# Ledger of designs, part 30: VHH binders against MYG1 protein YER156C

Target 1, 338 residues: MYG1 protein YER156C, of Saccharomyces cerevisiae (p40093)
Amino acid sequence: MNSVKRVKLNSKMSKQICTHSGSFHADESLAVYMLRLLPEFKDAKLVRSRNPKDWEASDILVDVGAQYDGVKFFDHHQRGFFETFNEKYKTKLSSAGLIFKHYGRDIIKTILNNKVSSSDLDLLYDKVYKQFVEALDANDNGISKYTIPKDSNLEPNFRDNAISIPGIISGMNPNWNEDTSDESFDRCFARASEFIGGVFVTLVRGYGQSWLPAKALVAQAIDERMDVDKSGKIIVLPQFCPWKEHLYELEREKNIEKQIEFVLFTDSSGAWRVSTVPINSTSFQFRRGLPEPLRGLRDEELSTKSGVPGCIFIHAAGFIGGAKSKEAVYELAKMSLA
Below, E stands for the ipSAE of ESMFold2; O stands for the ipSAE of OpenDDE; V2 stands for 0.75 times the mean of E and O plus 0.25 times the DockQ between their complexes.

## First folded at step 29 (VHH; framework vhh_surovatamig_d1)

Design ff4 (from ee1 with D105S T106S Y107P E109D; at its last look DockQ between E and O 0.01; V2 from the best seeds 0.00; counts 0 for: pae O 17.3 > 2, placed apart)
Fold by OpenDDE, look of step 29:
Structure ff4 (fold): chain B 338 residues (1-338), chain A 123 residues (1-123)
Amino acid sequence: as target 1 above (338 residues)
Amino acid sequence: EVQLVESGGGLVQPGGSLRLSCAASGFTFSKYYMSWVRQAPGKGLEWVATISRSGSRTYYVDSVKGRFTISRDNAKKSLYLQMNSLRAEDTAVYYCAKGDYIWGSSPYDFDYRGQGTLVTVSS
C-alpha cells in the first residue's frame, strides 16, 4: 500500500504589500509598482491602510509604519531617518528610493529579461537612481533641486508642477467633490501606480537597451579613431547613438581626456552629421568648433565656400553640421582641425 | 570594375541558420571596411553589420547582436555573415556593401553594393 505522500502543495500564500491610505504620492506609487515587478511580489495583494493590524499582517510596508529595517519596513517619515542611496548621494530616500536601493538590481534584471551582465547591471543601477529615482526622493522629502542663497530674488518664470510626474500623480487623486471613499482612492492609486510604473519601465528599457549598448559603439569608435584620422581627434559612429556621456567616461578610462573633437554619424534621414564635443556634459561650449566663416551657411553656398560637395548646413553657433556623405562631414571636420 | 557577388541566401525556418558569402573583386579588399545591409519587403535599406579592414572590429545593429557574426577573409577577398537563430523579421534581401577607409555606417553612403541574396525566414 504505497502511501502516496500527498505533496501538500504549500499554497504559497500570496504576499501582501501595505502602504498608507488616503491621498497618495509618486514615491509609494512607484514603490508598489517596482515590488510587483519582482517574482516574489508579482501576485501580491495591496492593502492601503494606517491600521497597525494591517501592518502586522503584511509582508512588506512602503511609506507607512514609521520604521525602516530593510526587510519589512520601508518608511522614511520617522524621526532620525537619514538613509541615502549610497555615499555618493546626499538625498534622503523616500519609499521609492528605499525599495530601489534594496531591490533595484533585481528590478532592472526583471525589466531587461535578465539580459544584462553584472557589471552593466551595476552601471544601470546607479544610472537609474541618478536619473529618475533620486528626483522622486527629493520631491517627496521636499528637497530643492537648487541650492539658492537666502537673499536671492530668483523667481520662476512659470509653474511646471502640473506637468511633472509627482504633479501628475497628485492630480490623479480623487477630487474633494468626487467619491473620496477608500475604494475610490484605491482605484485611483492603482491607476497612478501603473502610470508611473510605465514611465519607469520605459526609462529602464531605454537605458538598458539603447543607452548602454551605445557604450560599446563609442568605445569601438574611439579605438578606430586613428584609422579615421591620424590626429585621433575624429571618431565615426556606426550609427547615431547617445555618445556624449560615454565619450567622457571612456576618455577618462583610456586616459585620453579631451582629445576627441569631432563625432561623425548618420541622422535619421540618412544624412551625415559632424558634431563638436562639448567641454563638459552640461556645457554648450565645444572643444573645437566648425569653421567660423562657414557657420550659418547652407546647401550650395556652404558647399561652394567650403569646397566640400554635398554640404547641407553648419549651425550658426558652429557646434554641428551636416552633409550628404560621410566624406563631406569628414572634410568639414578636418577643415576645423586646421 | 568593383564587383560584389552575394550568395548563400534561401528559405529557412525560424530558429534556423544561414551563412552568406560575398565575393569581392576590382578593388583592394583589405583596405576597406565591409558591410552587410538588408532590405525587407516594403521597407528601406537597413544597416546590419560592418567589419573593419583587418577584421579586428565588428559592429552590429542591435536586433542581430548575439545572433549574427560578420567575418572576412582578406586573402580570399570574401565577406561572410553567419546568421543564427533566424527570425521572421530577418526576411530580406541581403547586400554586401563596400565601405571606405573610414567607417561605413549608412546604407546610403556605401560606394558599391552587390545584387543581393534573398533570405526568407518562414515556418
Scores: ipSAE 0.000, ipTM 0.222, lowest interface PAE 17.3, mean pLDDT 90
Fold by ESMFold2, look of step 29:
Structure ff4 (fold): chain B 338 residues (1-338), chain A 123 residues (1-123)
Amino acid sequence: as target 1 above (338 residues)
Amino acid sequence: EVQLVESGGGLVQPGGSLRLSCAASGFTFSKYYMSWVRQAPGKGLEWVATISRSGSRTYYVDSVKGRFTISRDNAKKSLYLQMNSLRAEDTAVYYCAKGDYIWGSSPYDFDYRGQGTLVTVSS
């Protein structure tokens, strides 16, 4: 006597992540990687399936299921989905953006081994979304980088799909004339997820371990600027650091917007640099240039014409120069203020 | 009609070995994930191991990892469980189970039909 018996175990030995089967993209490849950074999901198995029974059995779904509830379902393909990262953004979220929105702070904290304050974590959360995750959201949702007038005759000078992250991930799918079994897609997905995950982790560590600590150095340099020159327009960094974005932010916070015109620092060789400050983070124009008669000169000719011993160079466009001493770069900056 | 027939159980001393077999019929065996589940006396069903359609991926409950090996032969429509270093806690009726999906079966949603095969580990 044969009978069909069915039982469903409610107690799970490990958590289960589900995404769709078949061809994969950067969106879910990153989403799955980010989830596995969380302690809850680090040992989770992955099921790539379009079957509702697998969805029911899973603890969390990304990029599949046509639902978003912020708990179990993190899909963005359904009609009426308009979620963005926050009110400051117009870019519609993809599944990567949804996971980052809900878990991004915990993910960043894990990557940095919990060596980050809550306020610094907020800064990194915003930074990582703006600089990396938003572009993946945009790409997955077909959002153009530029708003281009309808009747434009624009033509690209070259193609770059193969060197973009989404293009690279797309190329990691099995080719049509290779093994296209479920097992092959799953294996290729694992490679793709590891690849984009490595890119993501490297970027987060760079912001957390390099970019973020530089803020304190810039803040101190600004606070000491009157000791450098009474104009308050010249700051000195004790060492090179990524200073530009922090400078603009700190100027706003201290109500001195557009006041700083020159930044002095040492390069890797121990020589000194004098850098101008761009008008804004996307401009090639500077607030005040190095002296026009000195631009493009170097070494002895520059030192003689400037009257400053030990000069090395001034760039032809006047945005940066170099000298052997702090005093020399200070003099180059100071004569530019006249 | 789907049929799953388990065999290979018996009485064994602790530390011993057994090899379980499951003969499948009535479905396209190679299209389904297959699992072993067990039921100890007086307890509910527990998942033991799962194997993918091609056999390239295997999954185990922690208590048997390193001791049990799940395998399949799609040409013979057979599922196997090699059980080594058996312990008293492994005493149970073992069932093979078929996933319900063509794609991506789950060990948490499975179907079984056989009488099972009893494994007793006792001194």
Scores: ipSAE 0.000, ipTM 0.213, lowest interface PAE 15.4, mean pLDDT 84
ESMFold2 (binder alone), look of step 29: mean pLDDT 82; pTM 0.846

## First folded at step 30 (VHH; framework vhh_8h63_2)

Design gg1 (from yd with Y33F S53T; at its last fold request DockQ between E and O 0.01; V2 from the best seeds 0.00; counts 0 for: pae E 18.7 > 2, placed apart)
Fold by OpenDDE, look of step 30:
Structure gg1 (fold): chain B 338 residues (1-338), chain A 121 residues (1-121)
Amino acid sequence: as target 1 above (338 residues)
Amino acid sequence: ELQLVESGGGLVQAGGSLTVSCAASGFTFSEYFMGWSRQAPGKERELVAGITTGGSTYYADTVKGRFTISRDNAKNTLYLQMNSLKPEDTAMYYCAKGDWYHGSPYKFDYWGQGTQVTVSG
């Protein structure tokens, strides 16, 4: 009678996440969602409470408890809190930033199904913070996007809070004249968490599956640039991809800063594009523009005036054009270099 | 090469004070959670204190109110001020570098050689 020692599967008791009750904001909504992406917290119970007994019973606290220790307490409301993402960032962290700081790499790995190298993971970790989480931290901590002088009379031309993620989440709270029970808030919080979580996951996937793969394409295009044109100022991408940020970074890495002036690629219609290169990532000014006399022209008029068959357009501002063939856009770029 | 070098250990009488230090090199000190652990003879290694990149601190219940962890990022140095020392505090004290970005800061990925602290009754 072989006593099959029933290995008592130690039923790993589900962990408990705690956040504050009542009105909720974007930061803890995302923090809770992010935690639940992780295997450790996948089945975690959520308790929304301001009761210390509930805090004691919980495994991790976000945006409640007036303490930060990087282990159990992840709040930012207390005095003497000065945590930032790293030395490159000055924005004080909210609960979203705190959770992302500690678990962000694992979160990204999870979202991308572990199909990311260590080096790429670090890149994505920084990118996701910079492009998404920092803004939430800033919003929650009342940090403005701009430093405005005290004597400035600058006023916004319009209000955009209602169309912002924090604004949307704020609007997802129960109204004062509706059911304002804890249960109602909890239901609304769950919806808010799913909403911002969906946005976050989409963003991370975009960076991991679209933005990041583009780096290799740009790198290859740069390496082949001398075969395209002996000047080295024109690169050809095999297809459209997010190339701008990668171009600047790769130019720095390769010690060829500001050398590339035109990028050729096919658009979704199959037509070819000739794009200028902005002077920086936030500028509408380009390193070199398309020919001024051709700007704003289209089709036959453009083809005739340029002497290049098959032209489609050159934007009036001169930063981009299109033609029916690779050869045509190359000629347009070459004309611009002359 | 990553290095953590502890110093300042020694013999002290019960009720006395001692400060141990850890000199860190080979990594960006300011970007990591750091901690002190100790191991007494016949006992398991235990976390004593931790400090985040922003200076937030954690203490074990056994040392809370008596020990103070601090860091000087400019000097790449970690400190543990120990007051009101007890015989039960006798242990090898280890400086530890946290795996800060991979889960719980209780996870350390590198340890120093340790400095011996002995408290006589």
Scores: ipSAE 0.452, ipTM 0.798, lowest interface PAE 1.2, mean pLDDT 92
Fold by ESMFold2, look of step 30:
Structure gg1 (fold): chain B 338 residues (1-338), chain A 121 residues (1-121)
Amino acid sequence: as target 1 above (338 residues)
Amino acid sequence: ELQLVESGGGLVQAGGSLTVSCAASGFTFSEYFMGWSRQAPGKERELVAGITTGGSTYYADTVKGRFTISRDNAKNTLYLQMNSLKPEDTAMYYCAKGDWYHGSPYKFDYWGQGTQVTVSG
């Protein structure tokens, strides 16, 4: 007497996505999730099958079918497959990389609710591939993170597969001594796809909602720098943001390389910071340091010796300082310009 | 065996609030996309709200900001909190289960018998 009923919703025509049955991996788990973010495939049925009849009935195939045509077939296992993300990359794509290559901009745009410009979308597309999808492609294709000299006897100090995304997804398959029916694999696949999809969406939102908006804040701070100080060497961020990577890129884009020497912002407590700028992203040196006689001083001693009320500290190395007010950190930066 | 039983419908004045719930059994509730649809007399059935296994939500434009879908996986129960109700919300409200584990948030394969919500005034 138990039954399953299905009632058609008033919706547009649906599509069918196919991937292989049996044991699943991170690449197709993510690929399927990404496809379902697209308007065309938002209502798509998923079929996990190794039966060619099911492949023929499907609108798009991921990680199965031994073919890549950029329209219906997105497999990477066949001989003669050499596709990479673009000429900057040597990593061979997996099915996740193929879907992201073809649909990644639309996927990112959907995740960000269309709140991204076309040029910013290009930046995010490259950023997300480089920071996340490339590693999945590499893992699925057996590509080593490091070039290891032949005949090296390298042994790891510990095992980490179980805490990697590919290892976690692999562990979501049914164990050999559990129910290993197609229905069990399909159930476990759905859980795995939701898991890796959540990780992916969180990462994309972080870049789109935090990393990318920080670029705009830094750009505006640079454009306003002459209002802060006539030297143009001091910028003020209206709030803390991840500014360093963007600063170097924006200086190059605006043809003002190496001009910014101090960045002023508030910390989490509402106090103000004055940060030096490293000469580049990998340097231990800064373009201009806070005054050497003041380094390592704190509170009233620092305020008295500097002549600046409300100081909190200057680090012993001179990289950063703090004060209670914007005016105080400005004066610390200004006196450093000499 | 598989069952979706809606409850909590009734008569409410315009501007009022109502919570409907759906008790699920016969399947692993936490692994499926769930949703609410409604059908007013003489009109087509409309998807109102949906919620994924991961808690991501969908709302029709007609109810966005007024309705909240939620799920309690420990109780196998789906909820729809309806605020600022309008006469246009009068309908039979149906609980729905997704048609595969939790892949498609817009496809359903099982529906309950519904609970009537009537908004007067």
Scores: ipSAE 0.000, ipTM 0.087, lowest interface PAE 24.0, mean pLDDT 84
ESMFold2 (binder alone), look of step 30: mean pLDDT 83; pTM 0.839
ESMFold2, fold request of step 32: ipSAE 0.000, 0.000, 0.000; ipTM 0.170, 0.169, 0.087
ESMFold2 (binder alone), fold request of step 32: mean pLDDT 83, 84, 84; pTM 0.839, 0.845, 0.841
OpenDDE, fold request of step 32: ipSAE 0.399, 0.000, 0.000; ipTM 0.773, 0.244, 0.201

Design gg2 (from y4 with S30K S53T; at its last look DockQ between E and O 0.01; V2 from the best seeds 0.00; counts 0 for: pae E 23.7 > 2, placed apart)
Fold by ESMFold2, look of step 30:
Structure gg2 (fold): chain B 338 residues (1-338), chain A 122 residues (1-122)
Amino acid sequence: as target 1 above (338 residues)
Amino acid sequence: ELQLVESGGGLVQAGGSLTVSCAASGFTFKEYYMGWSRQAPGKERELVAGITTGGSTYYADTVKGRFTISRDNAKNTLYLQMNSLKPEDTAMYYCAKGDWYHWGSPYKFDYWGQGTQVTVSG
């Protein structure tokens, strides 16, 4: 007998994830999805239960069990729980935040198919927490978006719960007048988890595959700006990319704050665009606008009035325009500097 | 490592049928638009068929009604059923992976496999 069959002592077919039964929220819906992105838990069984026997049988628990040990238990409801993402954050973690804190780098790496450098992974880990996961943690823990002065009588201009992710997930629970069995809750949970998971993956890919690579393009465009125009106020991107956040940060890094006034790039059709630069990333005001007499004009009328062949349009508000050639958009930006 | 491996190509008579398939690995298949492109000798690649993550399909006019694209997200496999084949369908057929951000058309693709040859006689 030279052969032996391989058998496992105390073997399990697949891993088991546990969260609580009944009404569900965005927190554990995302936490479960994130775990299933990991190779270890890709085929994991999900058990939604408040029975301690199910907890004991599970490999990992989220949002249930009243413990946090960083290995098996990832709950945040217990007394004395004050964990935050790191020292720079005041927001108490939810179960989603706990899973992201411990596995977020592995999750991002998996979403990006291991095509991310260690330094880029650190940037994305911080970016995704700050832009997405922190808000879910805050929402789940009842933390206000704003620090509100005592005795203020603020009234909202409109209600937005139905278009918020937590509100949408809450609405995915069975209604009181529908089947409210455990099986119904479990089916509705699966739908909710897939929904928020898709939102999360889309965001991670956006930052990793679009936002992050764009920084290098903007940096190079800034470094070459004196070759574009002696003023240094016009940059040319080799292709459209999400440039705004990077522009402001790179200006600070290079000690040229508020200098760039126009950004030239190609659109999806191959035509050229001239964009103004907003005063800040959330403003509708621009540092310097396109010429007021040309705003709202199109095609031949614009080309004739501007004296620039090949124009396509200038937006009525003056923040962006288009033309068939790089030189045409450059001339539109140049005359705006006069 | 991202891989797209095509198979199922071969020689078929005009009017015949053939199914090509593509095994995908190294990325989350179900979250990408997928497609089939082809390249005949001396020609540029052309998109033949595309399928979204939700199962909506696109077909080039030259193959519409004859070709059917499908995907099996559980097996990370893309299929192209080709019926009523014509000599003009002779080409190297490439599996294509979509760009997640859809920098233009939702059927723009940024990665291609090695291809599988389909040859239609007479």
Scores: ipSAE 0.000, ipTM 0.087, lowest interface PAE 23.7, mean pLDDT 85
Fold by OpenDDE, look of step 30:
Order: structure tokens, then sequence, then C-alpha cells
Structure gg2 (fold): chain B 338 residues (1-338), chain A 122 residues (1-122)
């Protein structure tokens, strides 16, 4: 009668998360925070240990255990680890990326109080990784932001490690000449986890509550562009919003790439702006600039020279201007199209 | 329609080898955690092996060193190579689609195949 030891799924009411002891980094600090955002791990105990017995007793391991199985072990230090976020990304995952890969959609849903559609969730899932988590993965895996040619003598003009999130987290470790007990490290880790978690949540909220809603505004503005100007090159936003990335994407989706040259909107003061459209999201070069003879002029001088009443300014570089009325900025845009 | 169709089960002698396969359709196979579970008569269904989208694997302690899970994303097919089979490995083997990115434990599966019977004779 071979007593099939019922692996008692120990109904442990509370889950246990395990990470490594000692000095900590940004990736596992965020990983632990992210897990605790989830209902399943909300009340989870954290154990920082390099003891296999503690590993066995834990429900999930992050950044410790030298395994990755997508179930219990979420480490990346082992040989033969080649996991990436998806086929679009080449950056090896750290513990932060591993946890985000598996739970990121639910994490985002939680942060946004489930006020997100499935389609938008997928967009946010990719966006948050690309803009935040990948950099942490890269940092932890020693991956440089730049591919520098071997023969290049490129040296940084300044050091920015101390102001980077990983650098800040590193600095949150106990000093060598202070209390370096496990308890001290645990306290510091908790603080570090809360710090980076706060940054992460703020970022996710920004994307979900600010960036994402702007897409609809830009889409509508594009759809109405022919009513604004028959050229279709000028769009009007009802208010300022992050429009640039959405514009590029929507142009592609609508098969009108590179057609829009000016964006009009009101700023926080109630004045109107005329903005150029950059060539790409990282470029300071614009598709079409404001008139060169008017660049750097202000107020009455600008109004007189342009023949447009109520002008406020045109930037010296020509990428943006302002006026007191919609009509005025529209005229400035039109002048630029001529 | 989502489908998981297992094949390759059969009768094998103790110490023998068998490979079961699962053909997946109706979803983006490469984006999901996949697994094999088994259920013996009178026993609960248990996870045997799992595989991530990147190819990392999990094995139950009872099958470690004997079983190998693999996937072919181009063919939308999951495999379980079973070596050194024992009578205690006799069970219905089920292919499972993971739901690891939704409110669920990595142990959560949201779809199962009909299963393929593996019988190991002593």
Amino acid sequence: as target 1 above (338 residues)
Amino acid sequence: ELQLVESGGGLVQAGGSLTVSCAASGFTFKEYYMGWSRQAPGKERELVAGITTGGSTYYADTVKGRFTISRDNAKNTLYLQMNSLKPEDTAMYYCAKGDWYHWGSPYKFDYWGQGTQVTVSG
C-alpha cells in the first residue's frame, strides 16, 4: 500500500518571496515590489537568503537560485540563460524583466485600477518595458546603452551613475563601516524597493493616464485635419498633450506618413502654440520649420514683420512659436507652408 | 477555435522510451507558457513539465533526468520525451496552455487537450 505522499499543496494562506541576501540591486528591488502589487503576493513574506532550504520553502524566487523555469525560479545568473522579453528585444532579462514578462499585464492593470482595455493593456505592456524595465535589465546584465566601436576613444564628459536609479539603489546599501547585519540589509532593501517601486508606479500611471489618452486626441485631430487646412498638413489639438509618438504611429496606421507638418494647441497659459513635427522621435530636426526671417522675434516686432496680429514668439531654432489666438498660429503655419 | 491535440501515447515496457506530441492551434503558440500534466487513475492531475516562451524548462521531481520537454514554435508543437519509463508513469498525459500573464500563478493553465494515454507495463 505505497502511501502516495499527497504533496499537500500547503494552503499556506500567505506566499513567500525569496531573493538573495547581502548587497542588493535595482532589478530585484523592483521585482519584489512588482510582485507585491499583485493580489497573490500582496501579503507575501520576503526572505533574503542564499540558503537552499529557504528556497525550497519559498513560493517564488527572484534573482537567486540560478534557475529560470517561469514557475518558481526567476533568476538570470545561470549559464545558458538567454531569455528576452520577446522577439523584438535582444536585451537579456534580469529579475525585473523576468517578473514583468510574466506578470506585467496584471501589474499594469492593478496600478491602473483595471481601467484599461485589453488592446491598450498590450500597448502599455510593451511601452513600459521599452521605456523602463529594459534599461534595468541591461544595467544588471552589464549591457551598454551604446554599441561603441572597439577602436573608439569615446569618453564620457561626465558621470551620471549616482543620479541613475541603479546608482541610487546601490547607494542605499549599508556602508561597509556601518551596520552590515542581515537585518540592516533587509531594512535598506525595503527602502530601496519602495523607492524604485514608487518611480515605477508613477511611470506606469503616467503612461496609462496621460500618454495613452492622448492617442485618441491626436487621432481625432488627424481625422479633422482637412477641415483645418485643405493641405492636410496642419492639425489642431484641443489642448496640449503628448502628441509626437502618437502622431508617427497614427500616420503609419493611416498610410499618411510624414504628411503632417504643424501641430496647433493651447498651452497652460491659454496662449496658442504652433509646433513643428520632428523628423523622428529622437531628432531635433523638424519636417518643416517656421519662417527663418521670423525666428527669434517676439511680440510687436514679430507681429509687424509677419503681418500676423497677436504674435508672442518664434523660437530662434524655428521649431515652435506662439500667439494669442488660434487664427494667428494658423497663419504662421500657413506662412511656413508657402 | 483554440485546440490542443495530443498524440504518441501507447503501451511501453518499463525502462522504455516514448515521445508524446501536442499540436496547438487557434492561438499564438510562441507567446505562451506550455506544459504537460498527467493524471493517473485515482490520483489528482499533476504538472509534469513546463516550458517558457524562451525555452527554459521546469520538471517535477519525479521525472527529472528522465523526461524532456521541448517546443517547436514554427510547427506550433509541444513535445515530451520520456525515457526510463516506470509503471508509476502510467497516466493520461495532457497538453496545457499557460495563462501565466493573467492574474494567475505560473501553474495556471487555461486550456487542456483531450489527453493521450501512456501505459507502462512492469
Scores: ipSAE 0.048, ipTM 0.568, lowest interface PAE 2.6, mean pLDDT 91
ESMFold2 (binder alone), look of step 30: mean pLDDT 84; pTM 0.846

Design gg3 (from m2 with S53T T108P; at its last look DockQ between E and O 0.01; V2 from the best seeds 0.00; counts 0 for: pae E 20.5 > 2, placed apart)
Fold by ESMFold2, look of step 30:
Structure gg3 (fold): chain B 338 residues (1-338), chain A 122 residues (1-122)
Amino acid sequence: as target 1 above (338 residues)
Amino acid sequence: ELQLVESGGGLVQAGGSLTVSCAASGFTFSDYYMGWSRQAPGKERELVAGITTGGSTYYADTVKGRFTISRDNAKNTLYLQMNSLKPEDTAMYYCAKGDWYHRGSEYPFDYWGQGTQVTVSG
């Protein structure tokens, strides 16, 4: 017998990706990583160069070339560039944002092994841009997180650049007193690209495999809330899951905005939590707080004063508490309604 | 074709009021920071007022409390209500279109109209 092995040989040379040489940033570090997730570019050669001959020889350019055509050139530094992700966003795209705009759905599908519906893909596409890529676009384009009036004399309470992704990537460049050859920069770039790529992939998987499936759990908890308490203000999640964003959206969809005041769930240790619901996603204020006299108490003192056995704590600000049993956290929520 | 057309300028007595407006076309008006600048003869151009897509406003100290910027996104029109006018307010007033960044008074506008003359007499 003669076993003929099937060989799927690419009939053309491998693709070439180009970005600029020298100091690198989070923008192109992510852009290159994202491109290499695509079948077309998975084996692509990377050239970091400012020479036009290398640009001409490349199949795709990110963050270099002073041009955007949506096919070969994905730079954002040129005058007259105004592209945003879509009409919902005002942030000017960086090269990472341009790559994600054009290829983001395919990138997400690849990361999730094509285990995502078309409608879920649309949700994830917007979610990943909003939660990750937009901030990189903004940082690269020098956009402040807040609009601050001129001459307000604002001073930061602390420095946070070293714990930000852009700051970390900046610190991955060769130090001035080390080897600063092009070869050294390329080596450091590869490490930076792998770093930010890993962060990106982890985030996408988290949204696709954890955050998105949690919506169904929250929806069911809302639908069953009258079985938990006649008020309809308390829900029980059958499993710990990321619930906050889903809660607000589901309340809107079900025309019950602002009705849910407490969410009960187990934490990672198996203990139970009673959480208040923030008035909105950016607030530390809540719709209904845990009882004021009990805030800041713990263990036996809390259990005795509340009359609820098995309490562990109520936060001093009253936004969350814990107990050993489901029944205990329910009683803490119930007394808050009175 | 992008256009900013100012109107409503004229001669007004000190202490009086005047409204200038700007008709915008050729771009999605609601997506841009808009503003008013002015230039008196022999003086540098000065940013007078700005307004974000979300309606937040900026005013130069020289006009704060006297001028009000507003926008009507349905009509693609920018307004500047000028009250308690002073002779030093005499200038050519230009409608200005910002860029995508919407950084207010700290960033240059990228397009200007032809202007409308406001003259305040004693």
Scores: ipSAE 0.000, ipTM 0.098, lowest interface PAE 20.5, mean pLDDT 85
Fold by OpenDDE, look of step 30:
Structure gg3 (fold): chain B 338 residues (1-338), chain A 122 residues (1-122)
Amino acid sequence: as target 1 above (338 residues)
Amino acid sequence: ELQLVESGGGLVQAGGSLTVSCAASGFTFSDYYMGWSRQAPGKERELVAGITTGGSTYYADTVKGRFTISRDNAKNTLYLQMNSLKPEDTAMYYCAKGDWYHRGSEYPFDYWGQGTQVTVSG
């Protein structure tokens, strides 16, 4: 049996990142920031240039050079470029997506101070792309969020480009009637890179330190569901956390899809909530609603009509309610199951 | 267990052609950057060619226009077609697996096969 050996080669002491000069966009702004998060490129010089000599002298090129090789060249403007994040995604990559594709796991590890397991890292890797980087790729490549029929007369009611990250970064370029020197662009680029980088890091931390830890809470709640109610349709979380996406995934993993109908938890005020479960992550429709006769009622009226002491409210749409105690919200959930 | 097994090496005359193959196992082949490196006697190992998951290719200047790297994800196999071979192409050719984080300052490979010998006679 042939053995496989790992070979580590020597690294260069100094690195140089190259991107294009002139007007800049969100994708290369993020790409440069992401690279500089890595130890290898932490102290890398940034050169913004369209000169091939500068390309040759650089260690890595983003959004310039008209090549993609996964080693030095990370551009997407060339003809015949069809790279996507993986087989699950159809969005052509920009420089942000290319860098994230190759370095994203390491970037996430760095942001999270290496406090992430391999399995969780893979999960976060996909999540961060799907929720943030893909949209940037799409924007840069001129890919619309929606597929609109050719004969459609749909027009937006308002414009939101100026409040989008790409729009904001576009606005960070020097104005035509201001200093448009290379130095000015470089200064502005640095600011833009820091801006989008800050947003990106915050997002990754949110997923790694908030979203991801919720998975374990939901999993435990699911495992204990039969102790809560013999139907298995009610789970109790120890506190509020982002539970919805995890619930759907965990139901699939455990082969109990669509079984859970109510989630109980405490809110920030210490009150208890009874939440319905949406049909899917994008739906406002729930699997099972709170009792229709009780919807929109509050406090004493709700408590009296329901026969459950300590009720606070049930939303008019019936997807969530609250009470002063765990027992009360449990009773509301049970009433809904009847 | 991760394995890279090269084959197809041999003796060939200058100007001839040869195809080497690499059978990969123990990992999801389609998810990784793959490549070929070679090492001639008394020389350092050098990158010959690389191929991304999407099929984009890289070639060293010394082999550009003569060598073609390709991959068959269904067969978990990497190929290197070598045309117009020269005596200076004589080397042990290694199949290489990239890591998830292809570092710009280093060869983007973490794992190497045992190699297949290619000898080009003048």
Scores: ipSAE 0.000, ipTM 0.275, lowest interface PAE 12.1, mean pLDDT 90
ESMFold2 (binder alone), look of step 30: mean pLDDT 82; pTM 0.829

